# Ledger of designs, part 16: VH-VL binders against Beta-L-arabinobiosidase (hypBA2)

Target 1, 158 residues: Beta-L-arabinobiosidase (hypBA2), of Bifidobacterium longum subsp. longum (e8mgh9r892to1049)
Amino acid sequence: TNVDSASKSTTNVAKDADVTGTTYAEKDTNYPAKNAVDGKTVMESFWGTKGSENKTDTLNIKFKDGKQKIDDIRLYFYQSSSSQTISGYAEPANYKLEYQKDDGTWAPIADQVRTPNYAGANYNRIQFTPVETTTIRVTFTPQAGMAVGVKEIEAYNT
Short names: E, the ipSAE of ESMFold2; O, the ipSAE of ESMFold2 at other seeds; V2, 0.75 times the mean of E and O plus 0.25 times the DockQ between their complexes.

## First folded at step 12 (VH-VL; framework fv_namilumab)

Design k3 (from j4 with heavy chain N54R; at its last look DockQ between E and O 0.78; V2 from the best seeds 0.68)
Fold by ESMFold2 at other seeds, look of step 12:
Structure k3 (fold): chain C 158 residues (1-158), chain A 119 residues (1-119), chain B 107 residues (1-107)
Amino acid sequence: as target 1 above (158 residues)
Amino acid sequence: QVQLVQSGAEVKKPGASVKVSCKAFGYTFTGHALHWVRQAPGQGLEWVGWINPRSGNTNYAQKFQGRVTMTRDTSISTAYMELSRLRSDDTAVYYCARVYWAYDAFDIWGQGTMVTVSS
Amino acid sequence: DIQMTQSPSSVSASVGDRVTIACRASESISSYLNWYQQRPGKAPQLLIYAASRLQSGVPSRFSGSGSGTDFTLTINSLQPEDFATYYCQQSWTYPYTFGGGTKLEIK
């Protein structure tokens, strides 16, 4: 895998999280929301929005071990590239990262530094001022005519 | 100095098209989205759409679909907005604006390009 | 589309006054609400992003608050350069939409 070497030693607190999505891939496909937190970044394991009628779709990720301190999110998108890939997927036009405060309300994650700045076709690293939270959510705006596939979202305290 | 410099004012007849340019200085052109916003004389602001300068991908407000085309030339750090089948109610100042991806806030604006549509 | 309702449309105030401008979204936009100042004959300038974050170089007399649907811009101790038109803008979903503006005028 072509992952930042620091992440190999750091605990991914999003792995196996309680996850829900605002949409679900067509009934005939195996792209449930839990695929985004199963620890796999391979093309066969992703959450997909194909068939969604929503302007945006959201993954809500509740960490299995309760409140965590995080400052680093890794986000991996699925993209269609050939007849051997599932069609109709590209990285989103943009994505929004939020955390849940203790009172249950949501706030944008402050001071984000994104690598790359735009939504990259596969790997995206977002570093930020640490937050303590039980739950994050990511809201995706798709590119025109495309669906969003999320292979994995990881969260770390680096 | 980070800045966006736009092309000069245009006068057009109904049914014509206009192409406004926006040149970026002082930052990596492909690292930020460029949005277009217009303002009719004495009126508020209206979002037209945006382009990702790296990929060329675009998103347009529905009311402009089929009439607007946004492009760029990365070799000269320049974005373009072309609006076709002009109507008198397209008379406005057209702004390009840079956006920070995390919050989609317009942090740097061009000086604006007045487009006047009249017979 | 998310409609942004801004009030009041106009405010008369004196140098040194405290002014509050309201912005209401037709549905929740979380905290993805930005504020701009537009001086006559100039392009808008970003004041506040993410509802409450002050843009670099903006005086601390400006502040923003709110989340969900109801947002406020506050200007403490008005200065002569603050007489301008103010716009809110949601950046939650396309199309991004602006409030109708609030013109801040001297008494």
Scores: ipSAE 0.725, ipTM 0.874, lowest interface PAE 1.2, mean pLDDT 89
Fold by ESMFold2, look of step 13:
Structure k3 (fold): chain C 158 residues (1-158), chain A 119 residues (1-119), chain B 107 residues (1-107)
Amino acid sequence: as target 1 above (158 residues)
Amino acid sequence: QVQLVQSGAEVKKPGASVKVSCKAFGYTFTGHALHWVRQAPGQGLEWVGWINPRSGNTNYAQKFQGRVTMTRDTSISTAYMELSRLRSDDTAVYYCARVYWAYDAFDIWGQGTMVTVSS
Amino acid sequence: DIQMTQSPSSVSASVGDRVTIACRASESISSYLNWYQQRPGKAPQLLIYAASRLQSGVPSRFSGSGSGTDFTLTINSLQPEDFATYYCQQSWTYPYTFGGGTKLEIK
């Protein structure tokens, strides 16, 4: 009888997903790709691209429960702010969001509404026309002289 | 009405600099990236770089790194591109263009500014 | 840098014809491929973004297709106002690059 309880049936389907990254030359014991989906948005749990020689780096996130209908992605960046943080990180210059189609090809997620419109220093919410997929990927272009750190990426069901 | 309006044509000598302005109308200036693209007479299009109008952060094509500077004044919704140490092969129409961050398509273009570099 | 190769460099066609223009990327750009129309003396105008999505206000006789490295712009039922130069542009990675253009001439 509780309508509000029914409206709360969505979950973060990216949590604990099978994640691979295009990281390069980074010592990865502290900043592995799995940190981007571990459900933590705290400063010390992030995937980092420091040391990468790539122009862009990509995270692939395969949902553990197979195909999902998603319409909401949340993306949290790490930023260097003091001598107590790991140096050389800022939000990316841009990021590209894609989903994998049934035939294995990739498509840009349509009708994205980003809050904020640009890559925000920490929290980013991206709402879009729902897609059904097993896998999403995000490709990051760093700001000049900086690396990209991803504290968390979440994907929510309708 | 969403519009980008650029400053007028410039004639410069080799070694000089030029500063082109691009004023935005009809949208939140800090909500979209602003890119610069040039076109030499009778030739195709060449990307110069972009500025984030909110932060002032920039990214330049490597061939312009070190002699292009992009800035903005958010109080008047205006972006600027300055190109220094001009050469004759910098003669081109310079366009500013708005980009929506999700797809990086140039959806609104300024009218262009002709920059002529001659002795 | 990603090289964008357009073909043909020019095409001559009659009103009512179907015209196709090809654009090839030197490496995969996923579907981050945009098409522009430029009339003489004017700024380019966006036609197609994300390979196949029609920009607002663009006639439905324009369509785009492709992914990866091979892309096509199609104009169905060519009209006199379609005389222009057409450019593809990749928006996958910096520097963003353009094809060399295709000049469409009406017979």
Scores: ipSAE 0.673, ipTM 0.862, lowest interface PAE 1.6, mean pLDDT 88
ESMFold2, look of step 12: ipSAE 0.667; ipTM 0.862
ESMFold2 (binder alone), look of step 12: mean pLDDT 94; pTM 0.955
ESMFold2 (binder alone), look of step 13: mean pLDDT 94; pTM 0.954
ESMFold2 at other seeds, look of step 13: ipSAE 0.626; ipTM 0.846

Design k4 (from j1 with heavy chain Y100W; at its last look DockQ between E and O 0.88; V2 from the best seeds 0.72)
Fold by ESMFold2, look of step 12:
Structure k4 (fold): chain C 158 residues (1-158), chain A 119 residues (1-119), chain B 107 residues (1-107)
Amino acid sequence: as target 1 above (158 residues)
Amino acid sequence: QVQLVQSGAEVKKPGASVKVSCKAFGYTFTGHALHWVRQAPGQGLEWVGWINPNSGNTNYAQKFQGRVTMTRDTSISTAYMELSRLRSDDTAVYYCARVWYGYDAFDIWGQGTMVTVSS
Amino acid sequence: DIQMTQSPSSVSASVGDRVTIACRASESISSYLNWYQQRPGKAPQLLIYAASRLQSGVPSRFSGSGSGTDFTLTINSLQPEDFATYYCQQSWTYPYTFGGGTKLEIK
């Protein structure tokens, strides 16, 4: 489902997930949390944190079909450029990946291998020891003076 | 084989600047942020900030904002931390440390550089 | 900033003893809590990351537990090389902050 990274499985279990974000600040272009799981990686379909006063912002992604086994997450960030109409966005300074355990508590995803290690401007692939969960969350720390835009988050069992 | 090697000890007067180097070996320098942490004699650890060697982006603890500058030279796999307008309470061992993304634990530390500021 | 409160500040113990060190965060840090050992005159070394996961090469007598705000480091059957200072560190939000340290001394 993405141009730069073929999944070893064809099923993106995050597509059309029930999502909530801690902010929805940009009114001019409608950047709701659902844009991060709509299966589109185009520049105009993203969840944006512009206008957020939070130190960090979080996306919570509850899989449509309940508990899933996953070992591979793909993150696509929006980045402003001189040719883009939506300014003030860059990849985050960092992001934290967690899954929800059966008891409702959160744990960091273990044994992450990130490509690239830092938050890349567009495509990021995170492979890890498989987990079974209904819900993941990603917490973003923005770069100073910038907002975070998430074009898509995908999850696979490879 | 994976290691961070720092420049030698420095003695400075108040008001001067110091620049500490941190050279990386055995891993892809631009693939990991380098953090700086200091420790005053007999005291605990204090985070100064980090640099992403790939982009040059930095993040500094508020108390050092305006006095610290972190840079790097990717051609020699070396990061630098410069602290200006030194005071006696800047006397400390300064460490560079590699971050492990995902957890932001410091998995590799330099040996430390003692900076002494004496009037 | 997230304040990290570490206790005790010092403990005297004998080889073979079990020691527990506490670390409390001023607000939830999920499980983003790391532990370091620092021997005199040396740089810190990572022991535990993500609250409970042992770094490669760390002896199994070290263990960590906790989430949210309350965390512990446990050292079972102390060895002579374990007499050092131990620090916790939160990695949830910038600035990353450390506990005040616990000096573990021979009784």
Scores: ipSAE 0.685, ipTM 0.859, lowest interface PAE 1.5, mean pLDDT 88
Fold by ESMFold2 at other seeds, look of step 12:
Structure k4 (fold): chain C 158 residues (1-158), chain A 119 residues (1-119), chain B 107 residues (1-107)
Amino acid sequence: as target 1 above (158 residues)
Amino acid sequence: QVQLVQSGAEVKKPGASVKVSCKAFGYTFTGHALHWVRQAPGQGLEWVGWINPNSGNTNYAQKFQGRVTMTRDTSISTAYMELSRLRSDDTAVYYCARVWYGYDAFDIWGQGTMVTVSS
Amino acid sequence: DIQMTQSPSSVSASVGDRVTIACRASESISSYLNWYQQRPGKAPQLLIYAASRLQSGVPSRFSGSGSGTDFTLTINSLQPEDFATYYCQQSWTYPYTFGGGTKLEIK
């Protein structure tokens, strides 16, 4: 029913998380890491890597309410177009999803089912065997000559 | 069931070009990037690059930039790798491989295509 | 580029032995390390992905461990069918790179 759908929509544990990105990209003016968890998937509210000299850039998301059980991540990328005011952005060539274990080390999220399989231009849904963690991180490899913009990262227990 | 079938062996002179094909069976061709990996006789494996069959986007190892072109024809589920200005040290078996997203492991490999570049 | 160093380059061992193969990355690759088996005249086949996860259909005598820069492939109770060359591959950043290989010969 509609009530089931409404209750699921309130389970985004990544909203307003304590988030950090790789330092150069965060210093680039208008596109700070906090934009990736502000609950907005609209134009120009995104974390951007334009100007980064790194081969990859990473976004760390520490959940505001501590350890959470999650099984569903949603990633929204920004892409430049003729109707957009911000140039030089495309979905990444790939992205890597990891969670932080209790001992502070990182592990790849297991049993990922991605929709789409490759990095989709906007919406990406990743379903997986549930993990309990305080923190996830996503590492992005850009396409040649492009930067990566992340409009939103959401995490759910579905 | 799921497989990648490559074109046959090629013998070329230095300075020529070669185009290797890789046809996909048993899975949605546009749903997975195809990577190319080569192996010189008696040697290890070397990554060449990849193509996203859906978008046509490519990524090449810098060593091959300017000499390699990867394309595809989605109507026949086939990817292509063309290597130009061949040298003797391009002699190798060329493999296409399907990537498993999330881990970027190569879970399905073609049988390989021997390319021989001789004087 | 991330350099992958495998050791040893060659091993001769008996059926039933436990064999370990090491792979070292020149910088951290987290757990994005894959292992392949290549039998003579054949394409490589995936054994292990994400450092320690066994590919479907691979016998449980194979296992992988490690993270960061140091990784190990272990074959418990070596079988005659296991003689082949083994490669590690990092999938952290482009260009993806392979170790030099370890040729495993059954005595």
Scores: ipSAE 0.699, ipTM 0.866, lowest interface PAE 1.4, mean pLDDT 88
ESMFold2 (binder alone), look of step 12: mean pLDDT 94; pTM 0.955
ESMFold2, look of step 13: ipSAE 0.636; ipTM 0.852
ESMFold2 (binder alone), look of step 13: mean pLDDT 94; pTM 0.954
ESMFold2 at other seeds, look of step 13: ipSAE 0.696; ipTM 0.872

Design k5 (from i6 with light chain A50Y; at its last look DockQ between E and O 0.59; V2 from the best seeds 0.00; counts 0 for: pae O 3.7 > 2)
Fold by ESMFold2, look of step 12:
Structure k5 (fold): chain C 158 residues (1-158), chain A 119 residues (1-119), chain B 107 residues (1-107)
Amino acid sequence: as target 1 above (158 residues)
Amino acid sequence: QVQLVQSGAEVKKPGASVKVSCKAFGYTFTGHALHWVRQAPGQGLEWVGWINPNSGNTNYAQKFQGRVTMTRDTSISTAYMELSRLRSDDTAVYYCARVYWGYDAFDIWGQGTMVTVSS
Amino acid sequence: DIQMTQSPSSVSASVGDRVTIACRASESISSYLNWYQQRPGKAPQLLIYYASRLQSGVPSRFSGSGSGTDFTLTINSLQPEDFATYYCQQSWTYPYTFGGGTKLEIK
């Protein structure tokens, strides 16, 4: 049917998500968590963890339109590259992806195919066995001596 | 037939270096991180570090910084761990292990390489 | 670094028994805890990942549970081939760390 033919989605369901529960920079007016879901991947708009004393920091993304089926997450990292950029940022050493189940508990996102396999300096695509959820979270382990900057996180049903 | 095959046992004197190899079979070598874990006789397991076989990037446990070097040769799907300035307490079985993406579990282990450090 | 504490360090049990092994983290690791079996003279083998997910080919008598800091491996209906040492390992943050092991001896 026409409904079946139109089931593929190009909509980023993480855009303008509620980022409450994020572990660092939640209220930082320079690099607030909302920058990771504002639909911009430009260098000036990122969520930054510089100054964090945490071993890991978490970005918690609650979709604005409630429960969504997703199978594709895209992460864009900020990197310090010159005197023109904010110093002390690099892609994380690793990141972990979880989704919230209906009972409020967290579960791993299964069968991940990452492109690239480890955190890349900018664009990272993660394809996986579809889940239905209201909320995803990403937990970042920084490289030694560095902070993590997230320019954008997107979620799709492809 | 996914497996990791390591080089044979080695006996070394204090102050020497050792280089252990780990050859991958049955999967895309550059598609998974390789970690190294050691086990002293009668003891538990200790993480040494990892290498990204695609980029060659490494991360070492603080305890081994300056003494360990991890490398690879992608043309023969082989990773290497070299430990220098050996001491008697480096005597252990050294394992290479593949990481399961997303959970960072060690899903495939090599058979281990015994390194004995004694006079 | 996150310290992992296993208990008991050893246990003796009979074939058919239920055995429970505990693992505690010094700080929260969410559910990023993995369990390994090491038979004498062999490399470790993955049993359970992400606290409760069974690795392919592992018998269903093995199960894992827990989150945060407290985790449990359970073996229902113990078999002779289950004679081994069991290790937990956190994969939350570097350095990845292991519990001290639990040696399971069959009576």
Scores: ipSAE 0.387, ipTM 0.773, lowest interface PAE 3.2, mean pLDDT 87
Fold by ESMFold2 at other seeds, look of step 12:
Structure k5 (fold): chain C 158 residues (1-158), chain A 119 residues (1-119), chain B 107 residues (1-107)
Amino acid sequence: as target 1 above (158 residues)
Amino acid sequence: QVQLVQSGAEVKKPGASVKVSCKAFGYTFTGHALHWVRQAPGQGLEWVGWINPNSGNTNYAQKFQGRVTMTRDTSISTAYMELSRLRSDDTAVYYCARVYWGYDAFDIWGQGTMVTVSS
Amino acid sequence: DIQMTQSPSSVSASVGDRVTIACRASESISSYLNWYQQRPGKAPQLLIYYASRLQSGVPSRFSGSGSGTDFTLTINSLQPEDFATYYCQQSWTYPYTFGGGTKLEIK
């Protein structure tokens, strides 16, 4: 009923998850998918899509402790600036959140409350009707001419 | 009351430009993306593109790249779509529509602006 | 681009009938499929989002189903005010695309 009650959770079940990305960046680069779940939101540790030819790229997160009941996801994007060493990154134009059902099929996360509504630079919080799952995935659509960098994705249990 | 109110009908000659406005009421203008969709007489719906009113960032369908410009004025909660080098097959009703984030459905539509391009 | 194919392009039915409209995506769009009703001379109105979620204020005789590539809109017990054109739209990836529409004519 009350999506605000989810904000009380302190356990990030995505930390150190088994992660894979769909981008070239998983091959011999400094910006592998594991950087998105290492518990760091600093500029040097992110999963990056620079060089991808895909219209969208997806990050898959399988929780290390199996099935979890989650209701709160937090996304931290890398954004290039004049003070940054890595160019060509901005928050995505949008992102889609899905969870894996017990039968192995995927479903969209329903009843999302996003803060902010659009993908914001750096911090994004998504609260939703709780789901039980072992695995979530996020699909990113980049802004024109930019790549997407994910510093961290967190998922909080309930 | 949440609504989008568009500017009035336009009649243009081929080669001209048109600028359609879309004013938002009853919600925080910068909190939702605005999309533009057109409909030629007797035909279906065609997506033109969108603007993020907070950042000013845009995304256009490839068909309209180089001919469409979407802007906004946040001080008056108004978005604009300008289409240049008009041709007769640009004759259509142009709608602005608000996106409900997360589901990306067009939950609020403007009343439409008829743009007629004829010699 | 994801092509959206609606069928039938038109249907003629009587008040009280059950009507089903199909929408097919050229590739999987998960459940990111929305349905709109457009009455003559009016802007489209959202009926259903996320394949099966009914928009507030829409009569319960409307329902949606499907996932992946194949989706349906069902109208139970057709009413005279349901005379309209119906469009599906995918919201999985840009450019967002619409089906060609289904014109519902009530006998």
Scores: ipSAE 0.352, ipTM 0.765, lowest interface PAE 3.7, mean pLDDT 87
ESMFold2 (binder alone), look of step 12: mean pLDDT 94; pTM 0.955

Design k6 (from i6 with heavy chain N59I; at its last look DockQ between E and O 0.80; V2 from the best seeds 0.00; counts 0 for: pae E 2.1 > 2)
Fold by ESMFold2, look of step 12:
Structure k6 (fold): chain C 158 residues (1-158), chain A 119 residues (1-119), chain B 107 residues (1-107)
Amino acid sequence: as target 1 above (158 residues)
Amino acid sequence: QVQLVQSGAEVKKPGASVKVSCKAFGYTFTGHALHWVRQAPGQGLEWVGWINPNSGNTIYAQKFQGRVTMTRDTSISTAYMELSRLRSDDTAVYYCARVYWGYDAFDIWGQGTMVTVSS
Amino acid sequence: DIQMTQSPSSVSASVGDRVTIACRASESISSYLNWYQQRPGKAPQLLIYAASRLQSGVPSRFSGSGSGTDFTLTINSLQPEDFATYYCQQSWTYPYTFGGGTKLEIK
């Protein structure tokens, strides 16, 4: 038997997390921050930054069940692609991924292996040295002239 | 083994353009962001911008917006930075530097290209 | 833009000494602070990333600490090869910005 499979969880610990965004993101009632953790990766449910005057925008995700061990984060970006999508969205130029330490300070997640290694249009998988934390934070820099939409953020202990 | 090799020194007159090349060795060129940083003689370091070698997408520091163009040729693992409408305060060593996604530290630097703007 | 203020601008020290260099950001950069060593006539080399993580191949006498706005590079037991200029750099938001440098000179 595979010990790693038996000892790891496939539960998304970010689902239904207590989530907050930057000031602009909190004002956009059509694309609220809660959409990034509702367990849906469908086009109609995302957190969007369109109209933001911020240089970067941030989501803070506090896990519902408290402190969790995680080593795997999945990010799903919204992308404008047709008349059926909302215009002005593309994957970010960059994203920064952090966890909150026990003393309340933030640290970059170390040893990230990104698939793809640049921000991809929809699915992004980030594997890393495990951390134990109650809260993750992701900060997005948009591509020039675009906004960032986040369909879902998932976190796992794989 | 991992290395960035830049083109040689340039001397230019004010109003001209310069194009500096940066060739990558020993790693997958399209897998890492490539930044440009300059250093005027006897001065500190100044970020110019970066290119995603896979997509060709760029971000430039505001002070260079409209004067700088960053490109790449993935078939020869080479990035380029072109700076136009040169003036004497553009005299500097120009470095290309690799960034690994995640924490954006410059872990590999080119040897630098001196660009002198005079006369 | 985030301004990085580095102090002191120069330090005179002897082999075996302990040296501390400070770097302050004009606003929080979390732990996205990197330190570089630059020898005369050469490109910078990465020493410390993410405020406190030692780059591979860098001697353990180098260490970094801090988060938020205040950061420190410490060199314990200076060696002759450590006399160089040191720069901090924030990688939190574009444009990435550098401190003004600290020139470490042999006394």
Scores: ipSAE 0.583, ipTM 0.846, lowest interface PAE 2.1, mean pLDDT 88
Fold by ESMFold2 at other seeds, look of step 12:
Structure k6 (fold): chain C 158 residues (1-158), chain A 119 residues (1-119), chain B 107 residues (1-107)
Amino acid sequence: as target 1 above (158 residues)
Amino acid sequence: QVQLVQSGAEVKKPGASVKVSCKAFGYTFTGHALHWVRQAPGQGLEWVGWINPNSGNTIYAQKFQGRVTMTRDTSISTAYMELSRLRSDDTAVYYCARVYWGYDAFDIWGQGTMVTVSS
Amino acid sequence: DIQMTQSPSSVSASVGDRVTIACRASESISSYLNWYQQRPGKAPQLLIYAASRLQSGVPSRFSGSGSGTDFTLTINSLQPEDFATYYCQQSWTYPYTFGGGTKLEIK
């Protein structure tokens, strides 16, 4: 498929990215890290941290097309809400958003405007001063007694 | 003016409880986390925990787990921290602080509430 | 828990001097390091967040640098109102922890 890559507002540069996660659940074929970048925000496709012994878990997203300019990240959390959902998931208590600099070190993304300000169930939009990077990472701290599920991470140049 | 105003000083005996209030002014109360930090006399700062004023969800430092309860009343833009089974080493100034989301820096602090526990 | 070590524990300096305060984390905290100023009898006030970002209303003579484990607060052209205790704080993981403080005494 030929998507108009000149359209900044419609191009999700994180789609199908090379992605890795730090948790035990990353190795569970039901909730693999690739679900966070498959372009699906539906209930059944998410990366989950259930069973993790880590205080935090991290998702690293290396963009398929190399270095990209981004200023807008959209982050979709899975939430356990009914008998039709997988139990034990809630939006994280906190998430930290970083980009990789050219020297391989990480920096926090500056001037973030979050909508909502706290991690919200499902949709979160983070707008910020543009960065040029090949790789972003998000580090999640779970709510007490809960795991974090990520349905999708999207990145745009708006 | 963005401001956090705390309740007045408390003097308690060991084994008692204390409840400190923190009222927010000049911003949307439910839009920012509130953290609690304490400072023993002549000592540094120690994080106690935080509350999401929108959901009521909390995280406590393990040291305080089982003794601290953080709540809020969104109708009056007020957060509360209750510490039970007090002991003399709980003597400190207790601060509430608003968090700058994304970096978790404490950008607005209350004036502090002195809690003295003496046997 | 991540231990935060500040040095020196106190500094005596003159108005106009450049002062540097160091903060070391026991493990990497990326750039999630914040600096506070606390005047005697007052609440702390945020100076620097994300290692190097200046809080609104803070004079440009304050600056921060570092990443990973080693961080620095610099005050250029020290002013009389800068007499205070300075704390670093990591915000990488709970519990958030603070350095022991650096008391800046104006000579």
Scores: ipSAE 0.678, ipTM 0.862, lowest interface PAE 1.5, mean pLDDT 88
ESMFold2 (binder alone), look of step 12: mean pLDDT 94; pTM 0.954

